# Designs tried in a protein design chat: VH-VL binders against Coenzyme F420 hydrogenase subunit gamma (frhG). Part 36

Target 1, 258 residues: Coenzyme F420 hydrogenase subunit gamma (frhG), of Methanosarcina barkeri (p80491)
Amino acid sequence: TNKIKIGHVHMSGCTGCLVSLADNNLGLIKILDDYADLVYCLTLADVRHIPEMDVALVEGSVCLQDHESVEDIKETRKKSKIVVALGSCACYGNITRFSRGGQHNQPQHESYLPIGDLIDVDVYIPGCPPSPELIRNVAVMAYLLLEGNEEQKELAGKYLKPLMDLAKRGTSGCFCDLMYDVINQGLCMGCGTCAASCPVHAITLEFGKPQGERDLCIKCGSCYGACPRSFFNLDVIPEFENINEIIANALKEGESDD
Short names: E, the ipSAE of ESMFold2; O, the ipSAE of OpenDDE; V2, 0.75 times the mean of E and O plus 0.25 times the DockQ between their complexes.

## First folded at step 19 (VH-VL; framework fv_iscalimab)

Design g2 (from f1 with heavy chain T102I; at its last look DockQ between E and O 0.57; V2 from the best seeds 0.67)
Fold by ESMFold2, look of step 19:
Order: structure tokens, then C-alpha cells, then sequence
Structure g2 (fold): chain C 258 residues (1-258), chain A 120 residues (1-120), chain B 112 residues (1-112)
């Protein structure tokens, strides 16, 4: 097996997505032993070498007032085969789109952008943070996409397709996306997480059914990333029936090498 | 059975204030954002303001920002528009309106309107 | 702000004849799931506006089949296949794509 080069690139984020990756414990150690070399990139030094990477995991939104960060995200795209927006801040801006003070539903000025507004992004992993299992699975599938045999590449492509489709769709996350992807599909469980996460009070619940005002939405993606079913595709599940077995075999589950 | 009934219109001099009310019934008022829309006599429609379901968030057209205040009292099932520093160009019929179900953005119900005339 | 225009601004129709009203927006009203955030309203003389067409083409409840909406993106059309006396009034298009909501200038429809 050959290792791929993975980097974690930190923009304007809380580091919670990196902590979620780390919560894979022994699974992370196995990935780093057998599948990937992790490369550090520091964004605060005046002269920095962003290394060549196969996969860049980018956490956080980009602060426009920080010209070094803007140049670093562009260099990351240039140096990387696959760029992953890790977490809702990188995907959609999340709370960094939040209105400041009063009753305004629009940001006064654009200070933070999701990374896809500045560079082309290949894969989104939404969430604040995404689950450790989702991040792990994407890492394994990225490895298979790059280094697997033809059957493994095909499986990896099928697994990643919903996340790649999100990246093609854009950098704004409107409650209308939940309406089309979840509510209108009959997938809503009535949990209210979307309403609780909305910083502009555009969403509420009535009889277990969310509803809202598009006029007040700032397109921050908070509701979409918080919803457990926002990019769930029931039609894909039968094709990936044994996905847990493939991941377990790749990670030697039940076998400790460390 | 949805009803929206505006009141509080009248004739007032420029620079004065007026408060409009919109009494609602036939739907769960506390889960809907509410809008004001106005129409100058013989003219077209102009959107004025929105307030969130709980009153926390508000947005105004530039023509009225800083002079008008939208508010609501969910316990009284009533929407309000406080209009300060009135100008002759604020002369219009004022309608309250609600959006459609769930996230449907069109205005499915409008009140009958209340006339505000600003003149010396 | 999205600017909405309508053509014609005034229209006189013989009862039973068709009518067609155009609406154009300064930017696309098409959302990525295929919905156009464009609605049509009729304001009959002395009345409040009433929704006729939502999402560019969907008739509202109780609206007769003679009303139809078409178009996508920036160009939309309202058609009345046979104008009746009750259809007299002013027709407005409105975008709900972004805040503030904006209306077209209206098209006054009269019968001969």
C-alpha cells in the first residue's frame, strides 16, 4: 500500500473539526500508520511553505482582512489534488455570516467567506463539527479514490458523490435547501435543531414541522449543517450496504497494531 | 378563514406620527413572520417591512428605515406599524400580509388596507 | 435591489379574447432546485391584491384555469386565455428571491 499526503489547513475556525477528527482514537493512528502522512501548515508566519498534498482538509472560513490567509487558501488549492471543506464554517460560513447587533438579518459587510468563494472545492463535510466517523470515512474513501484498485475507486466515488455534489452546489446554505432535501422528501424527524441553530430567528416549529421566512435568511448554512438528514440519500444506501465492512477491513477493526 | 384587518389610518400633518394595527385570526399567528406593504393612491405596490415570528428580527425598506418601527404582540394576535416623521410621500393604503405555508414566499392573504394621508 | 419591469403597462381587451402580460427581472429568480421566486397578483378595483400564480407557473387555490404562468430566470409571462369581466384590474409581478421584495409597476387590464 502507498501513503497519501494529507494536510490540515486552519483558516478562521474554532479547531473543533480537528478535535472531531482526533476523536477517532486508534482509527486515526491506523490511518496515519498505513494510509496517510499528515503535514502541518502554520498560517501565522510571514514566510510559509504549503507542501504538496494529495488531500487538504481545510477548517474554517477565510478572513478577508488577513491577506496572508487569502493567499494561503489559494496556495492550498494549487498544491492539492483534492480540497475538502471540513465543517460548516469552511462549507457555508456558518456563524461567521451572523448579523451583528439589533434586528438586522443581513451582515453589514463581508469579512469572512466560506473557502469555496475563493477556490474550487472538491468535497464538503458539513457539520459543526462533523462526526468523527464521517471524517474518518471520507479519509478512507479519499485514499481509495487515489490509490485503490478500480473497484475500490468506484465505491469511493459512490460514497463521496453526495459530498462532491454539495461542493458543486455552492457556498450558501438556505433553509430552502432543507425544505427541498429533507422536509419535502419526508425525511424530517421534527427534532427542531434547524430552528435552534438559526441566528436570525428565521425558522420555528409548529406541530413538529419546521417553517420559516426566506426574507430573514442570511444563507449561513447553520441549519443545513446541523440537520442530521440534510445530505442523506436513501437511494445510495443499498449500493453501500457493506461499507462498514470495507472500512473495518481497511482499518483492521478488532486488531490493535499500536 | 384567515383574516387580517388593518386599522389606525387617518389624516395627519407632515412630521407627525401615526400607529397602525393589524388584527389577525384564522392561523397560528405566533409562527408566521408578518409584512407591511403600501400603495400610494393611483400607484403601484411597495413592500415596507417584515418582522420575525417572535418579534426578534426586523427588516425595513430603505424609504422608511429609521422612521418606521414594525412590532407585534403575539398574546393579542396583533401586528403594529409605528410611523414617525411622516412625509407626504408616505401617503398610501397600508396592507398587512402573510406568507404561505411553511416556507412559501408569496403573500397568500392580505388585509383590506387602511388609508394614511399625510398633508398640510 | 432587484428591479422588476412589466409590459405592457396598460391593456384593453375585448371580452373573450386572450391577454398576455410580460414581466422581467434585473437578475435571475431561479433557485437551484428549479423554483422561480416570481409571483403574480391581481388587484381588482377597490380590493386588496390577490395571489394568482406562485413560483412562476403554479395557480393559487380557486384561480380559474384560464390563467397560466410561464417563463424562467428573468423573463416571465402571465396569460389569460379568455378575459372575463371579473378579470379587470391591475396585475403585478413580484420577486421573492431576495429582500427587499419588489413589485413590477403593474399592468392595468380593462375591457372594451
Amino acid sequence: as target 1 above (258 residues)
Amino acid sequence: QVQLVESGGGVVQPGRSLRLSCAASGFTFSTYGMHWVRQAPGKGLEWVAIISYDGYNKYYADSVKGRFTISRDNSKITLYLQMNSLRTEDTAVYYCAKRGKIWEPWFDYWGQGTLVTVSS
Amino acid sequence: DIVMTQSPLSLTVTPGEPASISCRSSQSLLYRHGNNYLDWYLQKPGQSPQVLISYGSNRASGVPDRFSGSGSGTDFTLKISRVEAEDVGVYYCMQAYETPRTFGPGTKVDIR
Scores: ipSAE 0.635, ipTM 0.868, lowest interface PAE 1.6, mean pLDDT 84
Fold by OpenDDE, look of step 19:
Structure g2 (fold): chain C 258 residues (1-258), chain A 120 residues (1-120), chain B 112 residues (1-112)
Amino acid sequence: as target 1 above (258 residues)
Amino acid sequence: QVQLVESGGGVVQPGRSLRLSCAASGFTFSTYGMHWVRQAPGKGLEWVAIISYDGYNKYYADSVKGRFTISRDNSKITLYLQMNSLRTEDTAVYYCAKRGKIWEPWFDYWGQGTLVTVSS
Amino acid sequence: DIVMTQSPLSLTVTPGEPASISCRSSQSLLYRHGNNYLDWYLQKPGQSPQVLISYGSNRASGVPDRFSGSGSGTDFTLKISRVEAEDVGVYYCMQAYETPRTFGPGTKVDIR
């Protein structure tokens, strides 16, 4: 079987998303053994030039004052078949939209944008960080989409569609997305994860349902990314068993935990 | 029924401080962000400040930033506005306001207001 | 900050006649889900403001059907089909699209 080329492109971020991917443990090993070659990852390998990739996992937002970063993200798009915004920073800018100095503590770095503002993004994996499972699953599905049989490609397409749709919505999150895609769809289970994930405390629960403050919402998308039902929507529900089965089969020799 | 009752208004000299209170009832106070809105005599409405449900996050109008502090005590079901370094232009009726439910941003309830007069 | 404007600033209407108030925002108040974050308030003499219209066109509870809101983006209109004595007051539009919230200057409506 052919392995796809995956690269991790780290922009301005905490690397928590990569850590989350790594938290797949044996599952990640399985992916690397059978499905993907990690061809670029500055955190793990001393490769400076961005190579051709099948999938680019881009973590972090882009500092506009960092010319190299701006060029890197553009290069990433050119060198990649599929660009994945990994994490809420890459998807929506998250708290970095309102930050100064970034992680490198450079005051001259004043403006950070989600990668979708600079390049075309194919898939969003929102979260801060995304769950290891979701990242793993997207990797598996990406492989199946590219190298699977027709049935597998179809299923992979269905799985990835919600995340592709997120990318199409743009680079701004909103509590309202939870409202329309989860709560109003009867999918909310009142777990409170969205409230807990809100960095600005714009969300709380009342009578088991989320309450949001628009005035405080910074449109970071953390709540949507953290919600266990944001991806598990009405379009995915009918395929849930098939999806789980195909993922389980793909990971038979590895750990399929969270 | 929802009730918001402001108090603490009065006449003060410029540079002085005043603390306003808003006693809330009739709803789950601790799950709502709360707002202050003011209205100068014979003038329009001006948004002043917001505080998150738990008091963690606050935003202010530029006109009051650095001088006013919004706070709340959920155990007392009370919203506060500490006004320091008062100016004549701060003279206004101050309203506490509640937003609608879930994601509704409009103010569905207002207090009766309390008058603050800053004059030398 | 989003700047809100209203026109006219004052309006005298004969009872039973229609009234129209315009509100304009310096930026679009339309969000992707289709809602305009524009509200209309009425402040009757000696009273606190009360919400009339939300999301540009939604009448608040208890608001008579003679009140209607229309518009999208940056231009909004509040209409009163038949002005009554109880409609006297100052009408404010307010954007809730972003913080800080900003109000229009208000339109004073009187009866002849």
Scores: ipSAE 0.769, ipTM 0.942, lowest interface PAE 0.5, mean pLDDT 92
ESMFold2 (binder alone), look of step 19: mean pLDDT 91; pTM 0.921

Design g3 (from f1 with heavy chain T102M; at its last look DockQ between E and O 0.63; V2 from the best seeds 0.69)
Fold by ESMFold2, look of step 19:
Structure g3 (fold): chain C 258 residues (1-258), chain A 120 residues (1-120), chain B 112 residues (1-112)
Amino acid sequence: as target 1 above (258 residues)
Amino acid sequence: QVQLVESGGGVVQPGRSLRLSCAASGFTFSTYGMHWVRQAPGKGLEWVAIISYDGYNKYYADSVKGRFTISRDNSKITLYLQMNSLRTEDTAVYYCAKRGKMWEPWFDYWGQGTLVTVSS
Amino acid sequence: DIVMTQSPLSLTVTPGEPASISCRSSQSLLYRHGNNYLDWYLQKPGQSPQVLISYGSNRASGVPDRFSGSGSGTDFTLKISRVEAEDVGVYYCMQAYETPRTFGPGTKVDIR
């Protein structure tokens, strides 16, 4: 069985995205048995060498004052076919943008960037953390994209496209993206999660509708990653409502040589 | 009907302090960030500061940073600007301003302004 | 800070004739969803400013049809198809793309 080489690269993060991946329990075991080799996942002293990888799952933002981390993220890009920004810290900076956001004094020695400011990133998985299911699905779709037949590659491409489009969009996650992508599209549920997640208090609700102060927004992406409607919309969600069955069927088709 | 009414302007000497107030009505004050904008006599408009809906986050123009403090009291529906270490360059009409609904960034309502004159 | 410029700085117009005011920013005000974060204000003599045009081209509520905005990116134009006496005042463009917000220097429009 040709397995893909997956690695977890830890930048300035809390390890919560890796824990979320691990919360797949039996699903993770199946992936590692049949589809992927975990060739890199050292949470301590991971500075000696970064191996060749098919898929690099990069957690956390990059501290510019940590020169070894800056070198490691560049080496990760060089050694990897696909680089995934795993979690909102890697995608947009998340909480780490707080130290850059206001006119309050900021420590100059704690400059943190989303990884896309330093390297090209192929796929974003936003969230703090992303759900275990989303991470699992991206891993399987990456496998199908790299090792699947043409029908499986097409399925993987359709599933990954919204996440790849986020990566092309860039590393800024303005509240205004929620207004355009969610609220103006009639997708908002009025749950208030965006307001609760905003570290700079730029968002509140009035009569079940978000209100926002673009002037205070630090482009951290926290609200976008927390919104259940942000990177999937009603045009995409129905296509994948039975994702477990879709994955299982796709993998069975790969076994049909006999 | 939205109304914004500034008060507290006057003539002061350089180095002194003034506190401006902006009384608001006709909208849900506690869900809007509020702004101060000033205009020196015969000159153009200069944005001064913003405060978040709950008062916890603030941002200032470089020309006033460290000297001015924006604040609000949502129970009194009032916006404030504490101006310390005043300079002659701070002489202006000071307006409070409200952004548009939801996330619309333009200033849809302005107060009538209050004149601050800083002269020796 | 984004620098805003306006041209002309002063304009005298015969009532009923058109007027055109240009505004230029030092960097693009176009956001990825197609909106330009550029607003136009009119300050009539003795009054506070009032919004005329939002997002570069959207007429604010209660603003007459004779006002129109156009342009994108760094170059914007406010047009008045038929100037009336009540249109006298100073016109400002303002960028709302980034903080601090900045205004153009103003264009004084007079009749006669």
Scores: ipSAE 0.664, ipTM 0.888, lowest interface PAE 1.2, mean pLDDT 84
Fold by OpenDDE, look of step 19:
Structure g3 (fold): chain C 258 residues (1-258), chain A 120 residues (1-120), chain B 112 residues (1-112)
Amino acid sequence: as target 1 above (258 residues)
Amino acid sequence: QVQLVESGGGVVQPGRSLRLSCAASGFTFSTYGMHWVRQAPGKGLEWVAIISYDGYNKYYADSVKGRFTISRDNSKITLYLQMNSLRTEDTAVYYCAKRGKMWEPWFDYWGQGTLVTVSS
Amino acid sequence: DIVMTQSPLSLTVTPGEPASISCRSSQSLLYRHGNNYLDWYLQKPGQSPQVLISYGSNRASGVPDRFSGSGSGTDFTLKISRVEAEDVGVYYCMQAYETPRTFGPGTKVDIR
């Protein structure tokens, strides 16, 4: 089997997204055994130079005052066939857009941007963190897109399309996206996850539906990323069984936990 | 029906404090962020502050930041505006305002307002 | 902050004649899904403001059809096809695109 090269590029973030990926346990092992080589990951390997990659999983936002980070993200784009914004920080900047000092507690670091403001991004995986399952599935689908047969490539393309479309929308989230993409589509189940995920308490539930305050929304995209129905949209629903089957088949020898 | 009733206005000297209240009824108060908007006599409208549904998050106009505090008691279905270090330019009718339903940002209901006069 | 302007600042209209008020924002109020976050309010004499138009062109409930809002981006217009006595007051545009919300200076509409 032809394994793809995957790298994890950590920018300014908490590494929670990588942890989420790791939470796939045996599923991750299966991926690493059969489908992907992790060729870059500063957290796990002492490789400093960004290598050529098939897929770059980029976690975190980019500090503009950190020249090395800016160069790294540009290098990532050059070295990668597919760039994935992993997590809401990378996708939308999340709370880092409004943070000073970052996780390194450097006051001179004042400005953080989602990676899409600096480079072209192919796929968004929103969430804080994204679910292990979603990250796993994207990895599998990325493999199938690159190395699968024609049928598999087609299905993988369909699966990834919503996430690719998210990338096309830009680097700002909006709770209004929930309204138009989820609620208005009859997909909202009133679970309250969006409200719970809102870092600024701009969302609550009333009569089983989300209520939002635009004035408080920081456009971090956390709510959309956290919503279980944001990805499970009308375009994906018809392929749901096929998607599950192909993923299950890909992970037969591994654990397919959430 | 939705009702918003402001109270607490009056005449105060500069540097003094005043607390306004807005009693709400006719809707699920605890699920709505609430706003204060003021209008100086003979002047236009000026947004003052917003508070989240649970009181966790607040924003203020620059003109009142550091001096005014918006708060709420959902158990009493009441919105508050604590005004400290009052200035003459704070003289205005103060309105509490409610946004529309779901994602609607416009103010669909206003109180009658309460007049605050700051004069020496 | 987004700066809102209106023109004219005052308007005297003969009953039955049309009126037009312009509102301009310093930044585009157009966001996703085609929504312009621009609202029009009317404050009648001695009353609290009331919403007339939302999202630039949506009439609020109970608002007569003689009122219409148009425009997109940075330029908006409120039109009254036939001004009535009850339409006297001050009209305000307000942007709800970002915090802080900001109002136009208002346009006073009177009847001759």
Scores: ipSAE 0.768, ipTM 0.940, lowest interface PAE 0.5, mean pLDDT 92
ESMFold2 (binder alone), look of step 19: mean pLDDT 91; pTM 0.923

Design g4 (from f1 with light chain N35D; at its last look DockQ between E and O 0.67; V2 from the best seeds 0.70)
Fold by OpenDDE, look of step 19:
Structure g4 (fold): chain C 258 residues (1-258), chain A 120 residues (1-120), chain B 112 residues (1-112)
Amino acid sequence: as target 1 above (258 residues)
Amino acid sequence: QVQLVESGGGVVQPGRSLRLSCAASGFTFSTYGMHWVRQAPGKGLEWVAIISYDGYNKYYADSVKGRFTISRDNSKITLYLQMNSLRTEDTAVYYCAKRGKTWEPWFDYWGQGTLVTVSS
Amino acid sequence: DIVMTQSPLSLTVTPGEPASISCRSSQSLLYRHGDNYLDWYLQKPGQSPQVLISYGSNRASGVPDRFSGSGSGTDFTLKISRVEAEDVGVYYCMQAYETPRTFGPGTKVDIR
């Protein structure tokens, strides 16, 4: 079979993103059966050396005081065709950017950076954690991009484009991204998820719309990652049905989280 | 219309404490972070502190950190500044200020200010 | 902290003549979407400050057209095309790029 090689690289994080992926249940099994081999995942397999991968799912931020971590992330880039920042920690540093000790609670570890500050990142999957569905879909689309027919590759490219564009924006999030990409585009449904996700309480709802405080925003990207409409933008709306169909077809024998 | 009315200013000796209040009206107070800004006599403006809409998050200028506490009571639509260990350099008119609409950082409304004088 | 500077610190202008105030920040105030997080305030004698310009160049509501803001990054300018008596006061630039917010030292504008 033409299964792609996927690795999960865990940097400094809580592993919540991997858990989210696992929450796909039968969907994940379907992926592993038909589309991908998990060739690296320290939480699931005792593989010490980072292998060659088609897709690296990198979770967590990078501690600068941890030389091994710094080397690992660089090695990941060298060994991977596509590097995916999985979760807001990897994408933007999230709260770890402003913390000491990080998830390992080591006082000597003082500085954490999103992986994009150290290596080139191809795709962002923001969220804390990202939804299981989004992670699943990205995995499927990555497979189709690499191994699909021309039509599938094209559609996969369209699907992944917004997430690739996020990676191009850099390693800082902003409530302003919600304003410009969601609210100003008429995509905000007033669900309040962004406010609830803000770790510094810089967002609230007023008259059904998010209200952001510039002074309090730590640019962690949590709000953007949590927003159900951040990915569902004007670029993907026209292809929404096609995207759903191709994903459904790919996962027809597995459990769907839709 | 938006109104901000500061109170609680007065003359105090160094080392003493004072609590300022800012009564707000004319807007949804509970959805706005609020600021304190001060101005020493004949001097410029100095940002003092910010508090989130729900009081959860606070930031202070280094000059007042550890001595001042910003707080709010949304049920009373009132902003507070507890000033402890006052110093002569804390002498200033203290303004409460409101930011603009969402993500607008500028202060669109100011109170009239309340004078705090710290002197021996 | 971002350090804000202004020049001149004082300015005496004949009514009807133009005035220009410079503000400089120690680091760029330009962020995404082309927004400069620089505001101008006027404090008239005996009054509270009032916003004149936001985002470097946006006139606040009710602000006369004679006021204009320009600049980007670290250098900003407030211009008054024709100074009026009512324009007397102290003008402050303020960065809102990051906390703590910091003000320029102010520029006192007087009429001859």
Scores: ipSAE 0.770, ipTM 0.937, lowest interface PAE 0.5, mean pLDDT 92
Fold by ESMFold2, look of step 19:
Structure g4 (fold): chain C 258 residues (1-258), chain A 120 residues (1-120), chain B 112 residues (1-112)
Amino acid sequence: as target 1 above (258 residues)
Amino acid sequence: QVQLVESGGGVVQPGRSLRLSCAASGFTFSTYGMHWVRQAPGKGLEWVAIISYDGYNKYYADSVKGRFTISRDNSKITLYLQMNSLRTEDTAVYYCAKRGKTWEPWFDYWGQGTLVTVSS
Amino acid sequence: DIVMTQSPLSLTVTPGEPASISCRSSQSLLYRHGDNYLDWYLQKPGQSPQVLISYGSNRASGVPDRFSGSGSGTDFTLKISRVEAEDVGVYYCMQAYETPRTFGPGTKVDIR
């Protein structure tokens, strides 16, 4: 019955990752009722005091020309046990990488960095946005890692390991990672989502298979986060079949079909 | 069989313009980014430019940025290089080049090259 | 820009004897999945370049097995176990790790 402290820290992002978390509906209510206290989440007003947290969900990239944001991300690291890069903007920069150095969208801004360029990050949840289920699952597994019995901690560690490994890989999200982790593994469905998401037109499809130009890639991670199968190369996914059902049952929620 | 054939080279005075063409065949041209690479007489190779498969995005070496324009016409299966404000240091054999399959970065096919001489 | 260097710049070999060419980059060309973005090209007299070795060590199609590439990170080597008359030309290394692509200065290989 112990609860953990979770916060949402908003950097340079569209709030879509927070909305995706909220799309868990009654599942979110159950998490907040039984497993976690939401100790920080301000989408309407800026507050100067970042509290102590067990898990910080950080959305968005950091604008270097916004000194308050740089201060806030460093404070978040200091006051948090686990820092999660929530969404591709926080993980890799996503579309904000396109504004980096010489691609100015507004007079006062020129550099946006993924949060891992400024602080150590423990877990990545890529996507734009990540699915509501993935965010929910990470929150539940973080709870089990901190407060669960030995079997639950082992399950949480195995589930989180691939996402922690992504964080260790770094902040560059080359489409090369998509090719190595998805295409070369035979996991591609040919849906074309990666090509459609590429802001620099580096990726095309030929005969249902992606191909692309490394020379044009800005390392933004958009394609990797948009690919529905980017997690399938993680060795543990077959072992966690029906993980969504297991977590829904643990939350004692009425699962939505359709 | 993959084939790349450059044309349009010649002798021009400094400050003038020249347009190079590269006719392609033997592969699905419209799904490949294309490159120009040049080689000054008796010297090494220098990468010049890339254009995306659809022509939307382009990147240039600093030595030619602002003066050269890479373009393509996928219906004619042809790559172009418009060279403006030519300088004597632009004198070179110009090659078009194609990367390998899928995303393999090496240049697996090159054209025979076309000589551009910039001299007064 | 990544600076590429080669050593030696010129090499004269007796037919049938081995040759070795070094290439060095100003930064690592090793990508996190284990591939080195370093390629070798041969330009025979009067011809355009042709790919010889990809990813530091993989022979291109149709390249004889007397050619081999090795090395990783910043230091790479092209070896020819027995040089033949058809191997005469200039050998270039090229990095494809970042844009702009850059070539080494070339190593001219001649036969005695």
Scores: ipSAE 0.654, ipTM 0.888, lowest interface PAE 1.3, mean pLDDT 85
ESMFold2 (binder alone), look of step 19: mean pLDDT 91; pTM 0.916

